VH-VL binders against UPF0179 protein Maeo_1037. Designs and how they scored, part 33

Target 1, 145 residues: UPF0179 protein Maeo_1037, of Methanococcus aeolicus (a6uvu3)
Amino acid sequence: MDKRITLIGSKIAKTGNEFIYCGVLEECSECRFKKICHDGLIVGKRYRIVSVRSAKHPCIAYGDGVKVIEVEPSNNFTILIESKKALEGLTLSHSDIQCNNILCKYYNLCHSEGMPEKYKIMELHEKIKCPKGNSLIKATVSTIN
Short names: E, the ipSAE of ESMFold2; O, the ipSAE of ESMFold2 at other seeds; V2, 0.75 times the mean of E and O plus 0.25 times the DockQ between their complexes.

## First folded at step 19 (VH-VL; framework fv_nezutatug)

Design i2 (from c10 with light chain K24R; at its last read DockQ between E and O 0.88; V2 from the best seeds 0.76)
Fold by ESMFold2, fold request of step 20:
Structure i2 (fold): chain C 145 residues (1-145), chain A 122 residues (1-122), chain B 107 residues (1-107)
Amino acid sequence: as target 1 above (145 residues)
Amino acid sequence: QVQLQESGPGLVKPSQTLSLTCTVSGYSFSSGYYWHWIRQHPGKGLEWIGSIFYSGDTYYNPSLKSLVTISADTSKNQFSLKLSSVTAADTAVYYCARDWDEGDHPYYMDVWGQGTTVTVSS
Amino acid sequence: DIQMTQSPSSVSASVGDRVTITCRASQDIRTWLAWYQQKPGKAPEPLIYEASTLESGVPSRFSGSGSGTDFTLTISSLQPEDFATYYCQQARSFPPTFGQGTKLEIK
């Protein structure tokens, strides 16, 4: 029901993959697929690919072409948050975890791209052992529309 | 020594606004996480009213949400409760409390104020 | 809201007795439970966090156990200062909720 048809680079066009829609590129401003590729998508919102058509189409922005996909909004995702903030059901203001360790196995959970200013905690999981000693808990959160 | 002290009028008329202030001493409001208001009706148990986070975000018991406002004045090291449109059912002892400071899970109360009795009566 | 139900509502006991108070949650709360003691005319005070962790300064005769939905507070040898009302409180899910209390009285 919230599903949309769009086009994405063929290399990342796999069912189950997610992406953040970043808007219309300058290269796409005069593309004949512009409307199908971009209409109905919200800049900064995360989407999940639910089906992929096998045919490739040429695209200036994607050198290996694009495929037609069906997507739906992905409002829930997993992050790490400071344990002392985390009660299930609260809506928190996003605050970056101060950590520049790009080699950390948890880096992407601490630095999730496309984070809204606020999110609701849907479910708390396990606490993790942070190499820097931060007290962090893994959580499934929902974006606030 | 961390201490919390409630203050405000002890008698409030029906339909008025109950207004209380919690003064924090020996500890900075901004160093804590959540700060809570809890009440206890005569001869009954405890009811959580709401909380305020150090950043200013507020959270209210859904049963009271439209009637409750919690705010903070960091420069005075205080946070306050307003409960609007009170009735006799709001007669209770009101406590402020600090979220457990040494733990790593929220919404446990480690320091409580002495409590202040508010009676709602015509 | 997660409902917390304490049992018994009251208990009468003598100094030196072992006393057990239970608390049942309407949903799984893992170990996110606190116990508070309230003496007459005073504010509640924390006894136990996380189902089993004693607050600083709490005598070792107090202990807590349980996980999931069933939790127990035990006083191994009752002292005169332990006559009070005891409350459990869940911290699993917003909003936090308290049990109705268990009053511990002298025989």
Scores: ipSAE 0.725, ipTM 0.902, lowest interface PAE 0.7, mean pLDDT 88
Fold by ESMFold2 at other seeds, last read:
Structure i2 (fold): chain C 145 residues (1-145), chain A 122 residues (1-122), chain B 107 residues (1-107)
Amino acid sequence: as target 1 above (145 residues)
Amino acid sequence: QVQLQESGPGLVKPSQTLSLTCTVSGYSFSSGYYWHWIRQHPGKGLEWIGSIFYSGDTYYNPSLKSLVTISADTSKNQFSLKLSSVTAADTAVYYCARDWDEGDHPYYMDVWGQGTTVTVSS
Amino acid sequence: DIQMTQSPSSVSASVGDRVTITCRASQDIRTWLAWYQQKPGKAPEPLIYEASTLESGVPSRFSGSGSGTDFTLTISSLQPEDFATYYCQQARSFPPTFGQGTKLEIK
């Protein structure tokens, strides 16, 4: 239950959305709201939006302004892993699945953005039918941080 | 035909480091996924020691983690086990094994070495 | 660690007999179980992967079944070369673990 209050661009401020905190932008280094926007967040860590306040506020970094949000760490998420690598409880080094089919319904699970260099397999789910014939299994993984 | 062969000293003194090498024939180490070390104590069952992945990542039985090191020399088609600070309890037959090559799930062993007996004694 | 318990610890049987060996996991392992055969003085050899898939070249008298926590290896008609020790092994979660073995002897 480690909830934090912060601000994020209005276009992406929706309950259930996730983001990776990338740090303080140079444009924000002298901002009067810098502390509430950035304190309590860890660079490289994934966060999930749990509530959004409706009021917009101006922000030099976001042309459509920002909204106040409540976030919590999101350490566990779902990806596809090559089945031959995947044993529950192992910590794997991330490597891309070689597939360029952007129309595939599994594309975002094979090419999850913001993956750390290493992750731990928390739970294996079902194997999927890859159109390219890759042997892939769906997994819940945790970042190591 | 794939063959694995363990080699190393058969007698090791307590507190020393046990060092074994597995030589892979008829198959490239770099073509496999996981490569395993397993041991069998006298009159007992099998205990998985650890593995090395083709990229060099290593995984160790938590009961042995601070004592074990596994490494590979791909130019010699070999991988090796070092077990430090041995005691009489480390007396066992030591096997190397390949991860099931034709399957799509890891940590099944399809090819085993012949085994080498290591005795830890004063 | 997932504990694997085999039963019985030993079996005495005759050529031509049907033999059943069981393996119980302390947790659900789905079908991620292998069976190995080990003859005296020799390394283990794979028999079955994924609870029921025979390794290439293994005689059809060997079969495996089960899922979840309870698994069975069956030899439908024993041959002289089948007298050995049999081990199950889970591949559900790290670290992999083996049953204690079942020794199959000639009556």
Scores: ipSAE 0.723, ipTM 0.899, lowest interface PAE 0.8, mean pLDDT 87
ESMFold2, look of step 19: ipSAE 0.707; ipTM 0.892
ESMFold2 (binder alone), look of step 19: mean pLDDT 90; pTM 0.930
ESMFold2 at other seeds, look of step 19: ipSAE 0.704; ipTM 0.895
ESMFold2, fold request of step 20: ipSAE 0.712, 0.711; ipTM 0.893, 0.897
ESMFold2 (binder alone), fold request of step 20: mean pLDDT 90, 90, 90; pTM 0.931, 0.930, 0.929
ESMFold2 at other seeds, fold request of step 20: ipSAE 0.715, 0.714, 0.719; ipTM 0.897, 0.893, 0.898
ESMFold2, last read: ipSAE 0.698, 0.724, 0.724; ipTM 0.892, 0.902, 0.900
ESMFold2 (binder alone), last read: mean pLDDT 90, 90, 90; pTM 0.932, 0.932, 0.930
ESMFold2 at other seeds, last read: ipSAE 0.708, 0.722; ipTM 0.893, 0.892

Design i3 (from i1 with light chain T31S T53S; at its last look DockQ between E and O 0.94; V2 from the best seeds 0.76)
Fold by ESMFold2 at other seeds, look of step 19:
Structure i3 (fold): chain C 145 residues (1-145), chain A 122 residues (1-122), chain B 107 residues (1-107)
Amino acid sequence: as target 1 above (145 residues)
Amino acid sequence: QVQLQESGPGLVKPSQTLSLTCTVSGYSFSSGYYWHWIRQHPGKGLEWIGSIFYSGDTYYNPSLKSLVTISADTSKNQFSLKLSSVTAADTAVYYCARDWDEGDHPYYMDVWGQGTTVTVSS
Amino acid sequence: DIQMTQSPSSVSASVGDRVTITCRASQGIRSWLAWYQQKPGKAPEPLIYEASSLQSGVPSRFSGSGSGTDFTLTISSLQPEDFATYYCQQARSFPPTFGQGTKLEIK
């Protein structure tokens, strides 16, 4: 019931890959696959590819075409958290790290898309060396209470 | 420089609510991260009760969760503990504590209050 | 919950002795362990964080070691002010938990 059929670019259509659904692109407004590609997906929600069909279809948004995939919601995210906040098992209110350096190699982990209002820390990983000197730790978090 | 001081009644009757306040001086509650309540039973070790984060989120020992409430009054630089439906087993010395201010890992306590003894007796 | 077991529960020693206190976690806690010292009638005071990092003002005769599940606190040459109760505490997983304490007494 949580699984859904959709299409994604052939290059990234691999079992185990994840993506964040970003909504209907302007290019898709008149696409013949619009309903199949977008129906039932929630903007900002992360999905995991669980199966891939081999047939390749043309797509205006993906130059190498698309493949039909089955996806399921993925509630787990890897993000960076201030180390002083991060104890495994706590449920934290989400807050972005105040940094506008969009060229930082860690930018997307500090400003992860699709984050819920609250998240539970499932596992702590390594501390990273922040170029700005922030004390940050990599963590797997979940939207499940 | 920073000091924490517990206050509240030293005697509480069974089934009543134990209420304690921790007053923070020399340091702003809003500058800290986690603020803790810990208790120590007579002749026994330490038990973490719960904490409150500077933004207001609260965390409670699962063994006490439905009985405990922690709140803060940032304008008074205070945070408080309420423990409902107390029994003789809640007789203990109660401490408030600050999360380690200069560290990079949470839930290490660096400054403790002096402690206040609470006896639950009919 | 991660249970913390200290050994011994008490130890008698003389000034100048070397003492080792052990703390075992019921599951891996990496190095996220603190040691506290508590003197009679006083609140606990931090001694060591992160298994081995001495806090400011703690004498160098104190040392901590270990990672994973097995940790030790060592006092290399006891002084009169070291007779106290010592607690370990894990900061790996919610909720934080303490060992039951080790009382260090004068022989």
Scores: ipSAE 0.693, ipTM 0.890, lowest interface PAE 0.9, mean pLDDT 88
Fold by ESMFold2, look of step 19:
Structure i3 (fold): chain C 145 residues (1-145), chain A 122 residues (1-122), chain B 107 residues (1-107)
Amino acid sequence: as target 1 above (145 residues)
Amino acid sequence: QVQLQESGPGLVKPSQTLSLTCTVSGYSFSSGYYWHWIRQHPGKGLEWIGSIFYSGDTYYNPSLKSLVTISADTSKNQFSLKLSSVTAADTAVYYCARDWDEGDHPYYMDVWGQGTTVTVSS
Amino acid sequence: DIQMTQSPSSVSASVGDRVTITCRASQGIRSWLAWYQQKPGKAPEPLIYEASSLQSGVPSRFSGSGSGTDFTLTISSLQPEDFATYYCQQARSFPPTFGQGTKLEIK
């Protein structure tokens, strides 16, 4: 297991949540927890929270403080793909879904951050009801294969 | 009406490269999604060979991967199959096909070419 | 690869008969299955997509059913033009695979 201990804002510290590590903030340069928060994490890499400790600690960057979490690298994640492209086992070249609706409940699945040029479809899930009428299917994809 | 037509030599010698071209009429290659090659051996069923996506990505049957190349010439509205190092086992009727244009799911073939017989002999 | 097995391998039937042909997948494919008809000397032609959706222009005597691993093509009252070979094909996962075919012949 390649698990790490780190800290994250209390409001987003929930088992199963994922995040992209964006690096050390300037506010954290003098922080007592800097080593625990940042050591062993790779900028741009996606991580999944596997456990959360209940105690809060103060943090300059998070007004409600932070919680200690255990994370692991996430090589698989969920996105929306145009249904006509999507066959399980194909490796697709990434292309953005043309949609400007930032208020859509699916927006982050259509515009997932940190997408590589290519990804492999590991599993197809359900089709969703796109408000703009796009034919989209939810998929688990891998950046490795 | 959309039509697909295979063309190429009907006789190929062992160890040579089989080359076929599919010409698309009544429909633009760039308007489709996947474009397929399928073959049918004498007295046997159908075998999917590979496909090309409109943007140029290619996908090959793992059993044939090192031997197959599929390419497209968008300006001629054509896509092509090359199968290297052929043997008698590659004797078959070869079809090109379009991915189902009206569907919401890929890898259903809605329009097929007439088929072209390729014999690998002597 | 997902293996597709058709049953029976051949059927002998008369005009007006009801015929059923089955197709079994080696693992679940949901409803991502197509049926094709192939007449001698001709390319296959689509009949049914998504297990049960009849392609436009196909006579209503053709129907498809099933989900998961077991699928059926039914011809309710055979016509002379229906004597052909029928293939199922899965589109669940790469690579797509076909059944071995069922030949429907006139008695």
Scores: ipSAE 0.699, ipTM 0.889, lowest interface PAE 0.9, mean pLDDT 87
ESMFold2 (binder alone), look of step 19: mean pLDDT 90; pTM 0.933

Design i4 (from i2 with heavy chain E102S; at its last look DockQ between E and O 0.86; V2 from the best seeds 0.73)
Fold by ESMFold2 at other seeds, look of step 19:
Structure i4 (fold): chain C 145 residues (1-145), chain A 122 residues (1-122), chain B 107 residues (1-107)
Amino acid sequence: as target 1 above (145 residues)
Amino acid sequence: QVQLQESGPGLVKPSQTLSLTCTVSGYSFSSGYYWHWIRQHPGKGLEWIGSIFYSGDTYYNPSLKSLVTISADTSKNQFSLKLSSVTAADTAVYYCARDWDSGDHPYYMDVWGQGTTVTVSS
Amino acid sequence: DIQMTQSPSSVSASVGDRVTITCRASQDIRTWLAWYQQKPGKAPEPLIYEASTLESGVPSRFSGSGSGTDFTLTISSLQPEDFATYYCQQARSFPPTFGQGTKLEIK
């Protein structure tokens, strides 16, 4: 029940997309949408788009304007973790998996963007067949606070 | 061959701090993943106390109510346990252990120290 | 916390006997269970990881089975060196927990 209304660039405004709120830009000081865009959002917090309204509005920060969206906090998400580190209920310090295979179908799960320094393992799923032979397990994790 | 050896006082008075050190030989602390402390009460089973990851993160049994501190001295190849405000319930044999090195799942113990008996008594 | 209960608490048996020890978890632990053997005055030693995988050097007379909540350790033909206390331990979720032990004694 922490859903909020805000605005995001029209090209990114799709249900299921996620973003990190980075705060108010100096260009937004005189914008008539400043309160709607920024009130109730926490700098550094990750949000997921739940719904998108069709109306476009002009915005100096987004060249093709913005759309009104409904968002909710995105605290849980899926990543791959080295199996030897992963016990359900532990809070781990984030570290990158040593792999440069950008074409790997698991690449984004191994190199998840926007991870804070620490995360809690909420549930372990199946081990995956890593093309490079790394021992990895899929996990649902939560960012802390 | 990997060897673990516990050391510390065998007798501790109530309300004091129990301090133990585990010395690792034949293997580098930094080569392992998790390193554990486990205890065994008289005539009873085993209780996991806590662990330390090679990079320094620590994890403690919630039943010990923030009374536990685990730390490591990589230069001495050692890790240590402190348990504060001890009572008679903390009388036990204390073991250090290495996390299963050859597997792909954590929190199994493959090498144990010999154990050291600690008695909490007035 | 996941509670692990073992049965029986003790068993008396003769050399050559087949012995089965049971371990039950209070919730699903998949196959993330280990077995340890402890002789008097000595530290526990690993026997089995992941419910059924024998540790290096463990005799083939030891076997483990089970998944979910019910697990067994079987010794197919007891040897004199097998008289000890046996513990199960779950590694599904924090904190790891042990069974209370099963003591295997000489008849």
Scores: ipSAE 0.672, ipTM 0.882, lowest interface PAE 1.2, mean pLDDT 87
Fold by ESMFold2, look of step 19:
Structure i4 (fold): chain C 145 residues (1-145), chain A 122 residues (1-122), chain B 107 residues (1-107)
Amino acid sequence: as target 1 above (145 residues)
Amino acid sequence: QVQLQESGPGLVKPSQTLSLTCTVSGYSFSSGYYWHWIRQHPGKGLEWIGSIFYSGDTYYNPSLKSLVTISADTSKNQFSLKLSSVTAADTAVYYCARDWDSGDHPYYMDVWGQGTTVTVSS
Amino acid sequence: DIQMTQSPSSVSASVGDRVTITCRASQDIRTWLAWYQQKPGKAPEPLIYEASTLESGVPSRFSGSGSGTDFTLTISSLQPEDFATYYCQQARSFPPTFGQGTKLEIK
């Protein structure tokens, strides 16, 4: 696993957050941060933020600016799954949890961006108390088939 | 009331393909989650064969994976089992079952078919 | 695969007796265990889910307990209709597996 320095929008620059690297945006072709922002990242690969520097920098792609972060590749990640689907060792086809409560503390675990078409359940953790009443369980999943 | 009923030939020759169909009545296949096939050998216990999820994904017992195919026909409210290259060891009572509908954990069976006896013999 | 081992394999008992059947998992399965009853010539029927939750319509003389690797099914006062074979089944990890069964017979 490689650790790398890159930049990400200030709003989402928080230790423990994960993202899928989607490549160089057209807006970034003339950006002075292009190399540090994009070098060494693999398109389609998931990364975990391990540290965040406090200084904010302007970015044409992110209106609130960006922060310098240190990331590492992540093969496994945490999501919420409908409990009734979830048996350890199954490979499930991804389906979104339908919920529009953007203020929910679990929102990002229910609506993880860049989810793969399929994932394998590596470990089930605790059920959570969903404000909407959905029966959900926290799981560590892997993108490998 | 939900009922499951297995159908298919009771006698199959060795090396041929065993084919069974489960017909679901009183409940829509598409409303359920997992749908299972389980068998019971003479004088022995129960063995889970495989399952199909309502969206079509299938899961097979690793001991049988290369020999088993499960499929569904949602227009007929049915799901089916094919077991290839059968031997005498495949002689058993075969059950279909629904995953626990009212629960919050998968892979418990709440409704079982009546069972169909399949004998593999020449 | 998680191996499920039932004990005893067979038990003889009289109407009115208390009977205890055990089920042991080769690995921790938390409380993800079901019990089924199978009467002669019939399909298995659910008794208990989640180690201790009775299925609707199951008489209160049946109870289940345990977590981790050790589980118990208890029938507090046997009735004639309880003479059957009982199976435990884990639902912790793929693939699901059953115990070998415990046959409960009339003494």
Scores: ipSAE 0.716, ipTM 0.893, lowest interface PAE 0.8, mean pLDDT 88
ESMFold2 (binder alone), look of step 19: mean pLDDT 90; pTM 0.926

Design i5 (from i2 with light chain E50Y; at its last look DockQ between E and O 0.80; V2 from the best seeds 0.71)
Fold by ESMFold2 at other seeds, look of step 19:
Structure i5 (fold): chain C 145 residues (1-145), chain A 122 residues (1-122), chain B 107 residues (1-107)
Amino acid sequence: as target 1 above (145 residues)
Amino acid sequence: QVQLQESGPGLVKPSQTLSLTCTVSGYSFSSGYYWHWIRQHPGKGLEWIGSIFYSGDTYYNPSLKSLVTISADTSKNQFSLKLSSVTAADTAVYYCARDWDEGDHPYYMDVWGQGTTVTVSS
Amino acid sequence: DIQMTQSPSSVSASVGDRVTITCRASQDIRTWLAWYQQKPGKAPEPLIYYASTLESGVPSRFSGSGSGTDFTLTISSLQPEDFATYYCQQARSFPPTFGQGTKLEIK
């Protein structure tokens, strides 16, 4: 486990929540918590909150203060996979779904940027109604390095 | 009409490599998704050995993984099984099978070969 | 691996009888279960997909039910050609696994 301690806004500090670390804000340049809040986090990386401490602390970036949290990197994604490929526990080679309908409500699940070359299917969810008639199932997948 | 037919030696000596080929007729290997090998031991049930996806990815039963190789020759419409270091425990009827073509879920087997008996004995 | 347990191991029944075969999964498999029929000297043949969907050409006297961990195959009026061994198989998670089989003997 690569767990880290950081701070996040009190309103979103719940176990199980995820966030993308976006870097040090200009307002935080002189903040006394800067090192604890930002040290050891990678810009653009997704993290999952695994524990929350109840005490609030003042923060200029979060108007209702912040709480100390423990986080770990999240390497799971939700994507759409062709249903006939998808068995839980298989490691599949990534293959793009050929569709450029950017107005589709599922577009981002079909075109997940940063998708690894291979992924392991951790859990299958529901099939979706694809406007183009593709047979697709929603899946939680884990990255392979 | 799709048909699958296993072929290979019926008698194999211990420690040798068992090699079987499944010939697909009436259907293109490249049109299918997964292609399976399954075996049935004397007086016992069925055991899934492994599969190959039409693009070449392979998947093996973890209990056999270090001993199994599955490959395909798309130009001959065939896929093959090699099982290394065989013992008497590998005596079984071996089947090849196609993943359910008309379904929306993998790893249901819709067409099976007739089966070929392989005996491992000195 | 998900273990599949069938019961009974064998059953003797007469033509016209209703026969029920059960299959239990060691973990939830939703409805991702198939039934196969294997007649003596032949390869298995599919009967049912998705726990309850009959394969094309399968007589309507066959039916499947269940979800989660407990599944049944029912033959409503046994015919002489139904003498066979029946296997369940889960398709929820890798690797796919089969039950040990139920042998149906016609008296």
Scores: ipSAE 0.699, ipTM 0.883, lowest interface PAE 1.0, mean pLDDT 87
Fold by ESMFold2, look of step 19:
Structure i5 (fold): chain C 145 residues (1-145), chain A 122 residues (1-122), chain B 107 residues (1-107)
Amino acid sequence: as target 1 above (145 residues)
Amino acid sequence: QVQLQESGPGLVKPSQTLSLTCTVSGYSFSSGYYWHWIRQHPGKGLEWIGSIFYSGDTYYNPSLKSLVTISADTSKNQFSLKLSSVTAADTAVYYCARDWDEGDHPYYMDVWGQGTTVTVSS
Amino acid sequence: DIQMTQSPSSVSASVGDRVTITCRASQDIRTWLAWYQQKPGKAPEPLIYYASTLESGVPSRFSGSGSGTDFTLTISSLQPEDFATYYCQQARSFPPTFGQGTKLEIK
């Protein structure tokens, strides 16, 4: 009962991919597929694609069309955390890693978009080799409801 | 040199609130990460009570959560413990401690206070 | 919570003896284990972090080993100042927990 059917751009429609639902676009307010695309999704919530149907449908917002997907809410995601802060089971207040290296392969894990003010550490993984020498650990975290 | 020192009353009556203060010298509270309270029961060993992060977030042993408050006064370089509704089971030596400063993993304690004995008795 | 069980609860030994103390975790804690030494009337002091890394100033006769659930602290040649109580502590998972202690006494 927590899974839903919706549509997303064909290029992004792959099992395992995740996205944040940002709401109805202005371009979509008059779209004939609006209800299928948007009903039942919560603005700001993260969703994971669990299945993808192969047929494409036209969409004004996605130039290469959309595909029907089944999604479920995803409260868990992976980020990098300063190692000295990170004990499994703690709820931390979010703070960005101070680094402007936008070309770093870990940049998006250090500067995750849509991070809540607080998150709970569910599992610590490996420390990573930070190019700037920061002491960071990869973690699966959960948003606080 | 970093020193931590606990202060507070040594005798507390049942059902009252135990209040302790840890004074940090030779080191700034805001330069550290976690700051801990630990107590030691005769025959039961060491028990972690809770901690406060330098930014103010607090974390409590789940077995004590509803009874414990930890706070900090950064202008005095101090952090404090309040334990409400105490019983004889709260008789212990109470320590404050600093999270390991030079490490890259939290919740190892590198500097401990001298400890203060608190007896809960009518 | 992760339970930490130390063995033995006490040990009597003579100066010069080799002493081994064990600590078992109820769950895998990788190497996130510390050892502390506590002399009578004093606060605990750190000996070992990360199961095997000696704290600065700790004599080399102390060593730690283990990973996962089974850990040991070894004193290769006991000195008079080593008579104390030793505690292990896991730092894998909130809340941190301690073993019940091992008291090392003079025969």
Scores: ipSAE 0.673, ipTM 0.883, lowest interface PAE 1.0, mean pLDDT 86
ESMFold2 (binder alone), look of step 19: mean pLDDT 90; pTM 0.931

